VH-VL binders against Ribosome maturation factor RimP (rimP). Designs and how they scored, part 28

Target 1, 164 residues: Ribosome maturation factor RimP (rimP), of Thermodesulfovibrio yellowstonii (b5yjx5)
Amino acid sequence: MNIKELKDKITDYANIVGEQEGVEIVNVEIYPGGKGLTLRIFIDKEGGVTIKDCENFSRAIEAILDVEDPIKSSYTLEVSSPGIDRPLKNKKDFLRNIGRDVKITTKEKIADNTFFIGKIVDVGDDWVRIEIQETKIKGSKKKGKTELLFIPFNKIIKAQVYLG
Key: E = the ipSAE of ESMFold2; O = the ipSAE of OpenDDE; V2 = 0.75 times the mean of E and O plus 0.25 times the DockQ between their complexes.

## First folded at step 17 (VH-VL; framework fv_zigakibart)

Design W1 (from T3 with light chain T94I; at its last look DockQ between E and O 0.66; V2 from the best seeds 0.67)
Fold by OpenDDE, look of step 17:
Structure W1 (fold): chain C 164 residues (1-164), chain A 121 residues (1-121), chain B 107 residues (1-107)
Amino acid sequence: as target 1 above (164 residues)
Amino acid sequence: QVQLVQSGAEVKKPGASVKVSCKASGYTFTSYYMHWVRQAPGQGLEWMGYINPDSGSTSYNEKFKGKATMTSDTSASTAYMELSSLRSDDTAVYYCARDRGYYDWGYFDYWGQGTTVTVSS
Amino acid sequence: DIVMTQSPSTLSASVGDRVTITCKASQSISSYVAWYQQKPGKAPKLLISKASSLESGVPSRFSGSGSGTEFTLTISSLQPDDFATYFCQQSYSIPLTFGQGTKLEIK
């Protein structure tokens, strides 16, 4: 079983446990660690994730892993909240952050740029619209015009909240 | 040159369905949203919805949900709109229109010639 | 939904006249307004974007102005080719909406 397949299985198990524990699975990461594989699972819930939530989730998923035994080597499990570094991946993520600044990297150049910082002002089924402040061209007296940039989700490589 | 060529006029009976096509040329079809706009006789313009040809994602005006179905064929660079359960009040000219996109999203820079759909008993 | 109220519905004018068409938005939409010209039997043509940006190939006698909730299209000196129906449109939010249109006819 390759790492991709393992990640998919772990994600499935995580989702099952998430439903049982009332938490959302934000991300699953698998990478080589000091003692075999490290499984890092990011969970979230409305109102915030507590330490107790993480403990309960860890216990539950370990129980499944013990039974299913998908990992033949030693592994370390880490469960945590994504915090402010939570990637924005879907409509729900963007909707939750309306009014906040985000940094977005795109797959393709938009007006010769692939990196944008702006305030989320609108969210659709497959797009986000952000308010961008025109970068003051060094030496231009022109008041920074704000523009709205429409970005389809499928053109986004990475998006995160930006705290400035 | 950017061109949008729509299918010909249609005459249908109530309850029937019609599928209008919009063939795009002169640009990368998947790089631009395609919108559909309706105009009843002697009336104004009504936005029906859009399709993202790249992903296939669609968004409909609430008024046309269940009435219109938008699809696309990237291999043919063609957008389609199907109208179901046709009624007399569906009689109109239907336009496909390209969205300029990004900083100019929501502006229709190129239009099809329109397709007249007539629903009569 | 954002309602675009366009006025007047009909306008009679003569060649050489200065004409103004107005659109009012039901809420503030900044400068996200387009103006289209439509001739009988033809598709609409984009004239103005971003409330005041003239499209390429459009005569300079056309101009757009406004921000927030009130917008205007002005033709400084009406030409014979300008008799048509004009529509405003907001691009601020979905659903996209148009004004009712203004038919500009010869007096």
Scores: ipSAE 0.764, ipTM 0.919, lowest interface PAE 0.5, mean pLDDT 93
Fold by ESMFold2, look of step 17:
Structure W1 (fold): chain C 164 residues (1-164), chain A 121 residues (1-121), chain B 107 residues (1-107)
Amino acid sequence: as target 1 above (164 residues)
Amino acid sequence: QVQLVQSGAEVKKPGASVKVSCKASGYTFTSYYMHWVRQAPGQGLEWMGYINPDSGSTSYNEKFKGKATMTSDTSASTAYMELSSLRSDDTAVYYCARDRGYYDWGYFDYWGQGTTVTVSS
Amino acid sequence: DIVMTQSPSTLSASVGDRVTITCKASQSISSYVAWYQQKPGKAPKLLISKASSLESGVPSRFSGSGSGTEFTLTISSLQPDDFATYFCQQSYSIPLTFGQGTKLEIK
């Protein structure tokens, strides 16, 4: 079976698993890597893909691959969100990821922190606004709430999509 | 003591330009966005836009895009707003206002005293 | 653009009265509302941030409440110094927008 036929078959399996797991298949890549083949499947969903989503998808697709056995050589399976490794640096980067969680490291402390995880809710020409969930602590009776944090791009050391 | 001191009143003819200044003191000028807000006679407040003095980046309310130009001089701790091609309906008081930023973005804790610009034929 | 609608436009009241001013947002803005007081010929003064947080130096007779789309500013016992125009402003998204104002006048 050639690579194109294998890719088509893997894509069919991935779409089946995607229906089960509530994610959509963005792309399937197959190429040489390490020992044997690297099979890379990009998944996405409304609201963003979490690590648990990737783990669940990986487990399900591996089960199908074990039964159907379409790859006779050894292979490495990678399941990820599109563009997860690319840093977010400008308005276009952040706009493309509105509604997704992001991890941001800042050049200076903001309320005693330089690291933030939150959902991108708004993007301007030189800033991003993220929604941060306040952490509850054991024994606390505080109601959960969210806070919006406005961060100018030039205060950001790095930003990347956060999957959990 | 944080203070924003604006330039004095201006009387202009239609078609002219005016540049209003807002000199900041008592804080690190580049740490806070500066906004401009107008108030026509007997009217409410209208947000015009902001400048980030740290980067020079600006954002304008669509109503004032192409009319207003916001700049700053970091060495003088001064923000500027220029209005071009003045019309009589540009007659208003123009305020600079400091944005708290971060978790308190969009709250204007300090205001300049206002600059009255009158456009008359 | 988020429209902020204040009610009433003009309010007549006497010293000692309790008054409320209402501000409605055209969409949910959580608690991201400021209230300002403006006296004739003067710049606005920030009274309340985040719908209910009283600014330092503002008398305790001022209070704010609300979340979502409806917000109120309350003055529990009017003083002569309180006769002014009051504006709400949303800080939720740009363009930032103000209510049209409520002029609080002596009866």
Scores: ipSAE 0.592, ipTM 0.809, lowest interface PAE 1.1, mean pLDDT 88
ESMFold2 (binder alone), look of step 17: mean pLDDT 94; pTM 0.960

Design W2 (from T3 with heavy chain S31D, light chain T94I; at its last look DockQ between E and O 0.52; V2 from the best seeds 0.63)
Fold by ESMFold2, look of step 17:
Structure W2 (fold): chain C 164 residues (1-164), chain A 121 residues (1-121), chain B 107 residues (1-107)
Amino acid sequence: as target 1 above (164 residues)
Amino acid sequence: QVQLVQSGAEVKKPGASVKVSCKASGYTFTDYYMHWVRQAPGQGLEWMGYINPDSGSTSYNEKFKGKATMTSDTSASTAYMELSSLRSDDTAVYYCARDRGYYDWGYFDYWGQGTTVTVSS
Amino acid sequence: DIVMTQSPSTLSASVGDRVTITCKASQSISSYVAWYQQKPGKAPKLLISKASSLESGVPSRFSGSGSGTEFTLTISSLQPDDFATYFCQQSYSIPLTFGQGTKLEIK
C-alpha cells in the first residue's frame, strides 16, 4: 500500500488505542528515514501528556501493529506529545488550556497591536477571551492592571501556549 | 454612519411565529456580533443572545433556547430573529444591538429602533 | 447568572440637581459595566463603558465610577434633556444582564 493508505490505516489504529488509553490523537506522520519508515504519532490529553501515557500508548499500538502487520519494512515508532508550541486552532484546543497564557497573532490591528499575550479565561463556540496584563505586552510596564480581550477565532492567524 | 433599521411592528395570535429583521448599514456587517435584547411593557432590558454574522455562530440566553432562532444574511447585511410558539408573555419590544468587540465586547454602541411584537387572542 | 441590582427604582429631581444612581453586582465584575439612557419609545443609548469611560457625544455632566461590585452613574447638574430611564449592564460574562432600571423624573 502507498504511504497515504498506510497513514489512513495507522490513524485508524491510533484512534482505537486513543479511546482505550484516554488520549486524543493530534497527528500521525509517516516518512522515510534511515533504513525504513518513521511512524510518528502525537497524542494529547486534558491536563497534559505524561511519559507514562506515551509508554502506555506505544505498547498498546505496537500490539495492534504486531497483529495487523501493515508495515512490511523495518520502521521506527515514535510516540510523543505535540508540545506546548502546537497551534491552538479550535474550541477544544483553547478549552484544554484555560488558565494558561497564550500568545495570539491577529489578522488586523486591535488598539495598534496584532500580537497579544494573556491568560485564557473563557472560551465560546467561536471565540476566546483572554486576560491581558500590561506587564506582559512588550514595551508596556504601567501597572498591575488587566483587561479582557474578546477575539473571534476567525480573526486569529496563530495561537500558541506561552510559558514566558 | 452606522445605522440599524428593524422591520415594522407585528400583531400575532398565540401559537404563531414572527421573524424580525435588522438591516445594517455604514459598516462591514460581518466584522461585528449582533445581539438581540427584549423589553416587555413597563419592564427592563433582557439580553437574548447574539449571532456572529461572519460564521453564523450563535449563543442564546438559556431562557430563550428553543424560543428564539437567530440567523443572518450576509449578502443583505441583515440579521434576523424568529420567535416561535408565541404566547402573550412574548409581547415586547425587540431590539438588535451591535457589539463593539475586542476590548469593548459586550458594550452596545448602536441599536435598532425596536420592533414591537404584540401577542393577543 | 450575574444579578445587577439597581437603585433607586424612581428618582425625582429638579434641574440643576446632582443625582447619583447605583448598581450592585452579585459578584465581582472588575470594571465591566455599561450605563445606558433610554427615553420613552426610543432605543437605549450607550453613555458609559468600562464603568467610567464616557462615550463620544455624551455631555460631560455624566460620569461613572466603581469597580468590583458597586458602581455609580452621576449627573452633576441635571438638565431637562436628562429625563429618562437609566440601566446598568455587566459585560463581564454571558449571559449579559441589565439592572432593572432607574426612572429619572424631573420635577
Scores: ipSAE 0.631, ipTM 0.846, lowest interface PAE 1.1, mean pLDDT 89
Fold by OpenDDE, look of step 17:
Structure W2 (fold): chain C 164 residues (1-164), chain A 121 residues (1-121), chain B 107 residues (1-107)
Amino acid sequence: as target 1 above (164 residues)
Amino acid sequence: QVQLVQSGAEVKKPGASVKVSCKASGYTFTDYYMHWVRQAPGQGLEWMGYINPDSGSTSYNEKFKGKATMTSDTSASTAYMELSSLRSDDTAVYYCARDRGYYDWGYFDYWGQGTTVTVSS
Amino acid sequence: DIVMTQSPSTLSASVGDRVTITCKASQSISSYVAWYQQKPGKAPKLLISKASSLESGVPSRFSGSGSGTEFTLTISSLQPDDFATYFCQQSYSIPLTFGQGTKLEIK
């Protein structure tokens, strides 16, 4: 079994446990560590993830891993919240962050830029609209005009919450 | 130069379906959302929805959900709108309109010439 | 849905007149308003975007103003080519919505 297949299996197990524990699986990472493989599972839930949530999830998934035994070598399990670095990838991600500032990198230039910081003001099925403050050009008296920028999801390379 | 050319007028019976086409030229078809707007005789303009030709994603006005289906063929640079279960009140001119996009999203800078759909028994 | 209430529905005026069309939004939409001109049997033509930005090729006698909930289209000196139907449209949120239209007729 290759690493990709293992990751898929672990993700499946994680999703099962997530449903049982009432947490969302944000990401699963598998990489070589000092003592075999490291499994890093990022979980989230409405209102935030507690240490207890992580502990409960860890115990539950370890139980499944012990039974299914998909890993032939020793492994280390890490369970944590994604924190503010959680990537925004879909409508749900953007919706929960309406009103917050986000930084977005696009695949192509929009008005000569590929990097944007703005407040999420609206979200559609396949797009996000952010309010951008025009950077005061040093020396211009022009009051920074706020503009709304419409960005399709498929034009986004990376998006995450921005804490200015 | 940007052009949107729509298919010709259609006359249909109640219960039938009609598919209107909108061929785009003069720009990269997948770079712009395509909207559809309806205008009943002597009435105002009604936004029906849009399609993102790049992804195929669509969004419909609630009023036209189940009535209109928007699709696109990127190889032909053509947007399509199908109307099903036609009724007399579906009689209207239907327009495709290009969205300017990004900072000017929601502004229709280019329009098709319109397609008249007449539903009569 | 944001409702755009346009007034008047019909306006009769003479060549050379100053005319004003108003559009009121049911909620604040900042400056995200467009104005279109439509002649019989033709598709609408974008005249003004962002409440006050005149499109290329549009005569300077056309102007737009307003912010928040009230917007106006003004023709400073009406020309024969200006007799048409005008529509306002909000681009603030989906669903996009239009005013009812104003038919500008010759007096």
Scores: ipSAE 0.774, ipTM 0.925, lowest interface PAE 0.5, mean pLDDT 93
ESMFold2 (binder alone), look of step 17: mean pLDDT 94; pTM 0.961
ESMFold2, look of step 18: ipSAE 0.576; ipTM 0.820
ESMFold2 (binder alone), look of step 18: mean pLDDT 94; pTM 0.960
OpenDDE, look of step 18: ipSAE 0.761; ipTM 0.922

Design W3 (from T3 with light chain S30R; at its last look DockQ between E and O 0.68; V2 from the best seeds 0.75)
Fold by OpenDDE, look of step 17:
Structure W3 (fold): chain C 164 residues (1-164), chain A 121 residues (1-121), chain B 107 residues (1-107)
Amino acid sequence: as target 1 above (164 residues)
Amino acid sequence: QVQLVQSGAEVKKPGASVKVSCKASGYTFTSYYMHWVRQAPGQGLEWMGYINPDSGSTSYNEKFKGKATMTSDTSASTAYMELSSLRSDDTAVYYCARDRGYYDWGYFDYWGQGTTVTVSS
Amino acid sequence: DIVMTQSPSTLSASVGDRVTITCKASQSIRSYVAWYQQKPGKAPKLLISKASSLESGVPSRFSGSGSGTEFTLTISSLQPDDFATYFCQQSYSTPLTFGQGTKLEIK
């Protein structure tokens, strides 16, 4: 089993446990650690994730892993909330962050830029619209104009909340 | 030069379906959203929805959900719109229109010539 | 949905006249308004974007102004080629919506 396949299985198990525990699976990471593989599972919950939630989730998923035994080597399990570093990946993610500043990296250049910071002002099925301050060209006295930038989701490499 | 060429006029009976095509040329087809706009005889313009040819994602005006289905063929640089369960009030000229995109999203800079769809008994 | 109320529905004018068409939005849409010209049997043509930005190739006698909820298209000196139907359109939010149109006809 390759790492990709393992990640898919772990994600499936995580989703099952998530449904049972009432938490959302945000991300699953698998990487070489000090003692074999490290499994890092990010969970979220409306109103916030508590330490107890993490503990309960950890116990539940460990139980499944013990039975299914998908990992041949030793592993370390880490369960945590993503916090402000939670990636924005879909419409739901962007919708819950309307009115907040986000930083977005795009796959292609938009007006010679691939990095944007702006406030989410609108969200569609496959796009986000952010309010950005026009980059002041160094030496230009032109007052930066605020503009709305339309970005399709499939053009985004990375997006997350920006605290400034 | 950017061109949008639509299929020819259609005459259909009530209850039938019609599929209108819009062939794009002169630009990268997948780089721009394609919108559809309807204009009934003597009436104004109505936005029907759009397709993202790159992803295949679509968004419809609520008024046309269930009526219109938008698709695209990237290999042919062609957008399609199918109208189902045609009624007399579906009689109109249908336009495909390219979205300028990004900072100018929502502005239609190039239009097809329009396709007249007539629904009559 | 944002409603774009365009006025007047019809306008009769003579060559050389100054004409103004107005569009009112049901809510603030900042400057996200386009103006189109449509001639009989033809597709609409984009004239102005962002309320006041004149498209390439459009005569300078056309101008747009406004922000928020009120917008205007002005033709400073009407030419024979200008008799057509004009539409405003908001690009602020979906669904995208148009004004009902203004038919500019020769007096």
Scores: ipSAE 0.783, ipTM 0.934, lowest interface PAE 0.5, mean pLDDT 94
Fold by ESMFold2, look of step 19:
Structure W3 (fold): chain C 164 residues (1-164), chain A 121 residues (1-121), chain B 107 residues (1-107)
Amino acid sequence: as target 1 above (164 residues)
Amino acid sequence: QVQLVQSGAEVKKPGASVKVSCKASGYTFTSYYMHWVRQAPGQGLEWMGYINPDSGSTSYNEKFKGKATMTSDTSASTAYMELSSLRSDDTAVYYCARDRGYYDWGYFDYWGQGTTVTVSS
Amino acid sequence: DIVMTQSPSTLSASVGDRVTITCKASQSIRSYVAWYQQKPGKAPKLLISKASSLESGVPSRFSGSGSGTEFTLTISSLQPDDFATYFCQQSYSTPLTFGQGTKLEIK
């Protein structure tokens, strides 16, 4: 079975489970990852998706996968909310998330780091400014003051909401 | 050594346009935002906006939208600011200034020598 | 817009004096303040960043302090080279804004 046929079949299973569990299926992704194949299923519901919703969906879909056995290799199943995993790419994305923690990977080193976790405090036309605790930076003094880091959008490889 | 060298003084009549250049040397031009700051005769400093030479993105102080246009030529390591529809109250010294960036954004560590634009009559 | 208000507007002092210039922001800007010195006919020169960080090559008689809304630039023993106009500037948010300046004149 080719990847398109597999994706279609997994999507059919996911839709059946989604109706049973009271969630809708936003997307299904299948790609190589780690110890074989990764199946990533994004679910949503009115009022937002909880951790329990993801756990219930994961259990139900995995039961079908165990019986139908459509994937002969090992695989990893990931179930998440699109809001949690949606990358932040433009001004509107960052503005919507002011006050939330974000994890950002940059194209080049800034003070010996390319990975940052901080709270979005300001957004300009082509940049975001995040608040970083000093203890999250190598060489920073413990319990020090926070620092604001200005990052141009064109220097960002990836940005996502960070839930800790 | 870092240096910003601006084009020479200009005398213009109302309604004309002027384009000021700022040639950078001694550093990687695309690694730093370039800002423009004006100073009217006998007055303080006003921030006009910036260009990110790496992407060409610009942002303007609302006061100068429609008046100023900022561009850059990365192959020449040169930033430009064009002022259109000049009025007598556009008479000022115009500076380019380099932004340190990242943790030090908004601190202007190097300045051009200034370009005097005089608009009269 | 964040308004930066300097005081005094003009300050007369003698060589050797201790001089203090203040800058008040219209809202908290944490420590995101720069101080510049400008001589007649010249571009501004950055003296202090982050409220208190002395720039390379700036004499140690210059110091900065403050956080939140109130900031000071201090010259501990005034020298002839220090007679100039001084500006504070906030780097906390756009539009970036400057104080109106303090002209330091010889008495």
Scores: ipSAE 0.758, ipTM 0.901, lowest interface PAE 0.6, mean pLDDT 89
ESMFold2, look of step 17: ipSAE 0.744; ipTM 0.887
ESMFold2 (binder alone), look of step 17: mean pLDDT 94; pTM 0.959
ESMFold2, look of step 18: ipSAE 0.725; ipTM 0.879
ESMFold2 (binder alone), look of step 18: mean pLDDT 94; pTM 0.959
OpenDDE, look of step 18: ipSAE 0.773; ipTM 0.933
ESMFold2 (binder alone), look of step 19: mean pLDDT 94; pTM 0.959
OpenDDE, look of step 19: ipSAE 0.780; ipTM 0.935

Design W4 (from T3 with heavy chain S31E; at its last look DockQ between E and O 0.66; V2 from the best seeds 0.66)
Fold by OpenDDE, look of step 17:
Structure W4 (fold): chain C 164 residues (1-164), chain A 121 residues (1-121), chain B 107 residues (1-107)
Amino acid sequence: as target 1 above (164 residues)
Amino acid sequence: QVQLVQSGAEVKKPGASVKVSCKASGYTFTEYYMHWVRQAPGQGLEWMGYINPDSGSTSYNEKFKGKATMTSDTSASTAYMELSSLRSDDTAVYYCARDRGYYDWGYFDYWGQGTTVTVSS
Amino acid sequence: DIVMTQSPSTLSASVGDRVTITCKASQSISSYVAWYQQKPGKAPKLLISKASSLESGVPSRFSGSGSGTEFTLTISSLQPDDFATYFCQQSYSTPLTFGQGTKLEIK
């Protein structure tokens, strides 16, 4: 079994446990560590993930791994919340962050820029609209006009919550 | 120069379907959202929805969900709107309109000439 | 949905007159309003975006103003070519919505 196949299996197990524990699986990473393979599972839930949530999830998934035994070598399991670095990838991600500042990098230039910081003000099925403060051009007396920027999801390379 | 050319007038019976086309030229078809707007006789303008030709993603006004289906063919630079289960109150002029996009999203800078769809028994 | 209430529905005026059309939004939409002109048998034409930005090729006698919930289209001196139906439209949020229209006719 290759690493990709293993990752898929672990993800499946994680999703099962996630459903049982009431947490969302954000990401699964598998990489070589100091003592065999390291499994890093990022979980999230509405209201935030507690240490207890991580512990419960860890115990539950370890139980499945012990039974299914998909890993031939020793492994280390790490369960954590993604924190503020959680990528925004879909409508749901953007919707839960309405009113928050986000930083967005685009695949192509929009008005000569590919990097934007703004407040999410609206979210559609395939786009996000952010309020951007016009950067005061050094020396212009013009009060920074706020503008709404419409960005299709397929034009986004990366999006994250921004804590200014 | 940007042009949107729509298909010709249609006369249909109740219960039938009609598919209107909108051929775009003079710009990169996939770079702009295409909207559809309806205008019943003597009435105002109604936004029906849009399609993102790049991804094929669509969004419909709730009023037209189940009534209108928007598609696109990037190879032909053409947007399509199909109306199903036609009723008399579907009689209207239908327009495709290009969205200016980004900072000017929601503004329709170019319009098709309109397609009259008449539903009569 | 944001409702755009346009007034008046019909307006009779003479060449040279100053005319004003008003559009009221059901909620604040900042300056995200467009004005369109439509002549019989023709598609609407964008005149003004962002409440007050005049589109290229549009005569200077047209102007837009307003913010928040109240917006106005003004023609300073009506010309024969200006007799048409005008629509306001909000671009603040989906679904996009139009005013009912104002038919400007010759007195």
Scores: ipSAE 0.758, ipTM 0.916, lowest interface PAE 0.5, mean pLDDT 93
Fold by ESMFold2, look of step 17:
Structure W4 (fold): chain C 164 residues (1-164), chain A 121 residues (1-121), chain B 107 residues (1-107)
Amino acid sequence: as target 1 above (164 residues)
Amino acid sequence: QVQLVQSGAEVKKPGASVKVSCKASGYTFTEYYMHWVRQAPGQGLEWMGYINPDSGSTSYNEKFKGKATMTSDTSASTAYMELSSLRSDDTAVYYCARDRGYYDWGYFDYWGQGTTVTVSS
Amino acid sequence: DIVMTQSPSTLSASVGDRVTITCKASQSISSYVAWYQQKPGKAPKLLISKASSLESGVPSRFSGSGSGTEFTLTISSLQPDDFATYFCQQSYSTPLTFGQGTKLEIK
């Protein structure tokens, strides 16, 4: 079977395991590596993926791979999360991270700041709206108060998931 | 200071098109979203959608998709809304309205004077 | 879509009266409500943002309150200039929506 057919089959297995383990399948890649194939599965979840999540997913999908035996050559299984330095640039990027904290740097000052940390609460075709509680990065004491900030994508220099 | 001046009243026949203009002055046109709001005779206000003049990106209330087309000319500091295939129930006053944005998004601090579009045979 | 329901539809009052106009949202919208005044033949004028923040140049007899699903606009002592139609509007999410309006008339 070709790589595309194998990828489709592995993706089906991954989605089944993802539902069981409470994680989303972001991508499946198959390429040459080591002594055979490298099978790389990217997982994500609300609140972020832990090492334990990756380990749990790996064990579950390895069990399916062991019994179904779809890869006849040797292979390496890698399960990972998206990197924290991966930029969020478009609607899809922000939508995938709704409910997650993001750090955003803007091209121009908004209320004397160009750096914001907040939870993504809504995403439009060309904007994101974040809920800000973290104001200590500018020295402000705005604890316990939340405020929604609307930021057009074209005002963003960079945006990344913020883990604390 | 800040001012939005709309084009004059229009009387159109069913099936025609109309393009309403909204010329902005007293502020940096590209820094604020421009919204369009309609008011049918004796009725309340209906939000139609917006344009981001900085990027040209638009979003429409689903009710008006296919009916309204919003554009802008940054060099003229002017927003436009075109209504196509006019019907009698498109008769209304059409307003442009400026969105303050950022922490104050969705609050319309300045409005055009309104453009009356009348669709009648 | 978030439905904004105003009451009453028409309110008759005298100069000097205290009046209250109510706006209900079909879901919680925190404090993301604006109030507008519209006089015949004119565009709406923003009076209050964020449920209670009075816009500059608006007389202090106007005030707003509420959070969640219930919001009020209060005029503490009506003046002749205050007879107009009032609209609430939610700014919580698109599509942005207005209440149907409250016409404030002289009793």
Scores: ipSAE 0.559, ipTM 0.795, lowest interface PAE 1.2, mean pLDDT 88
ESMFold2 (binder alone), look of step 17: mean pLDDT 94; pTM 0.957

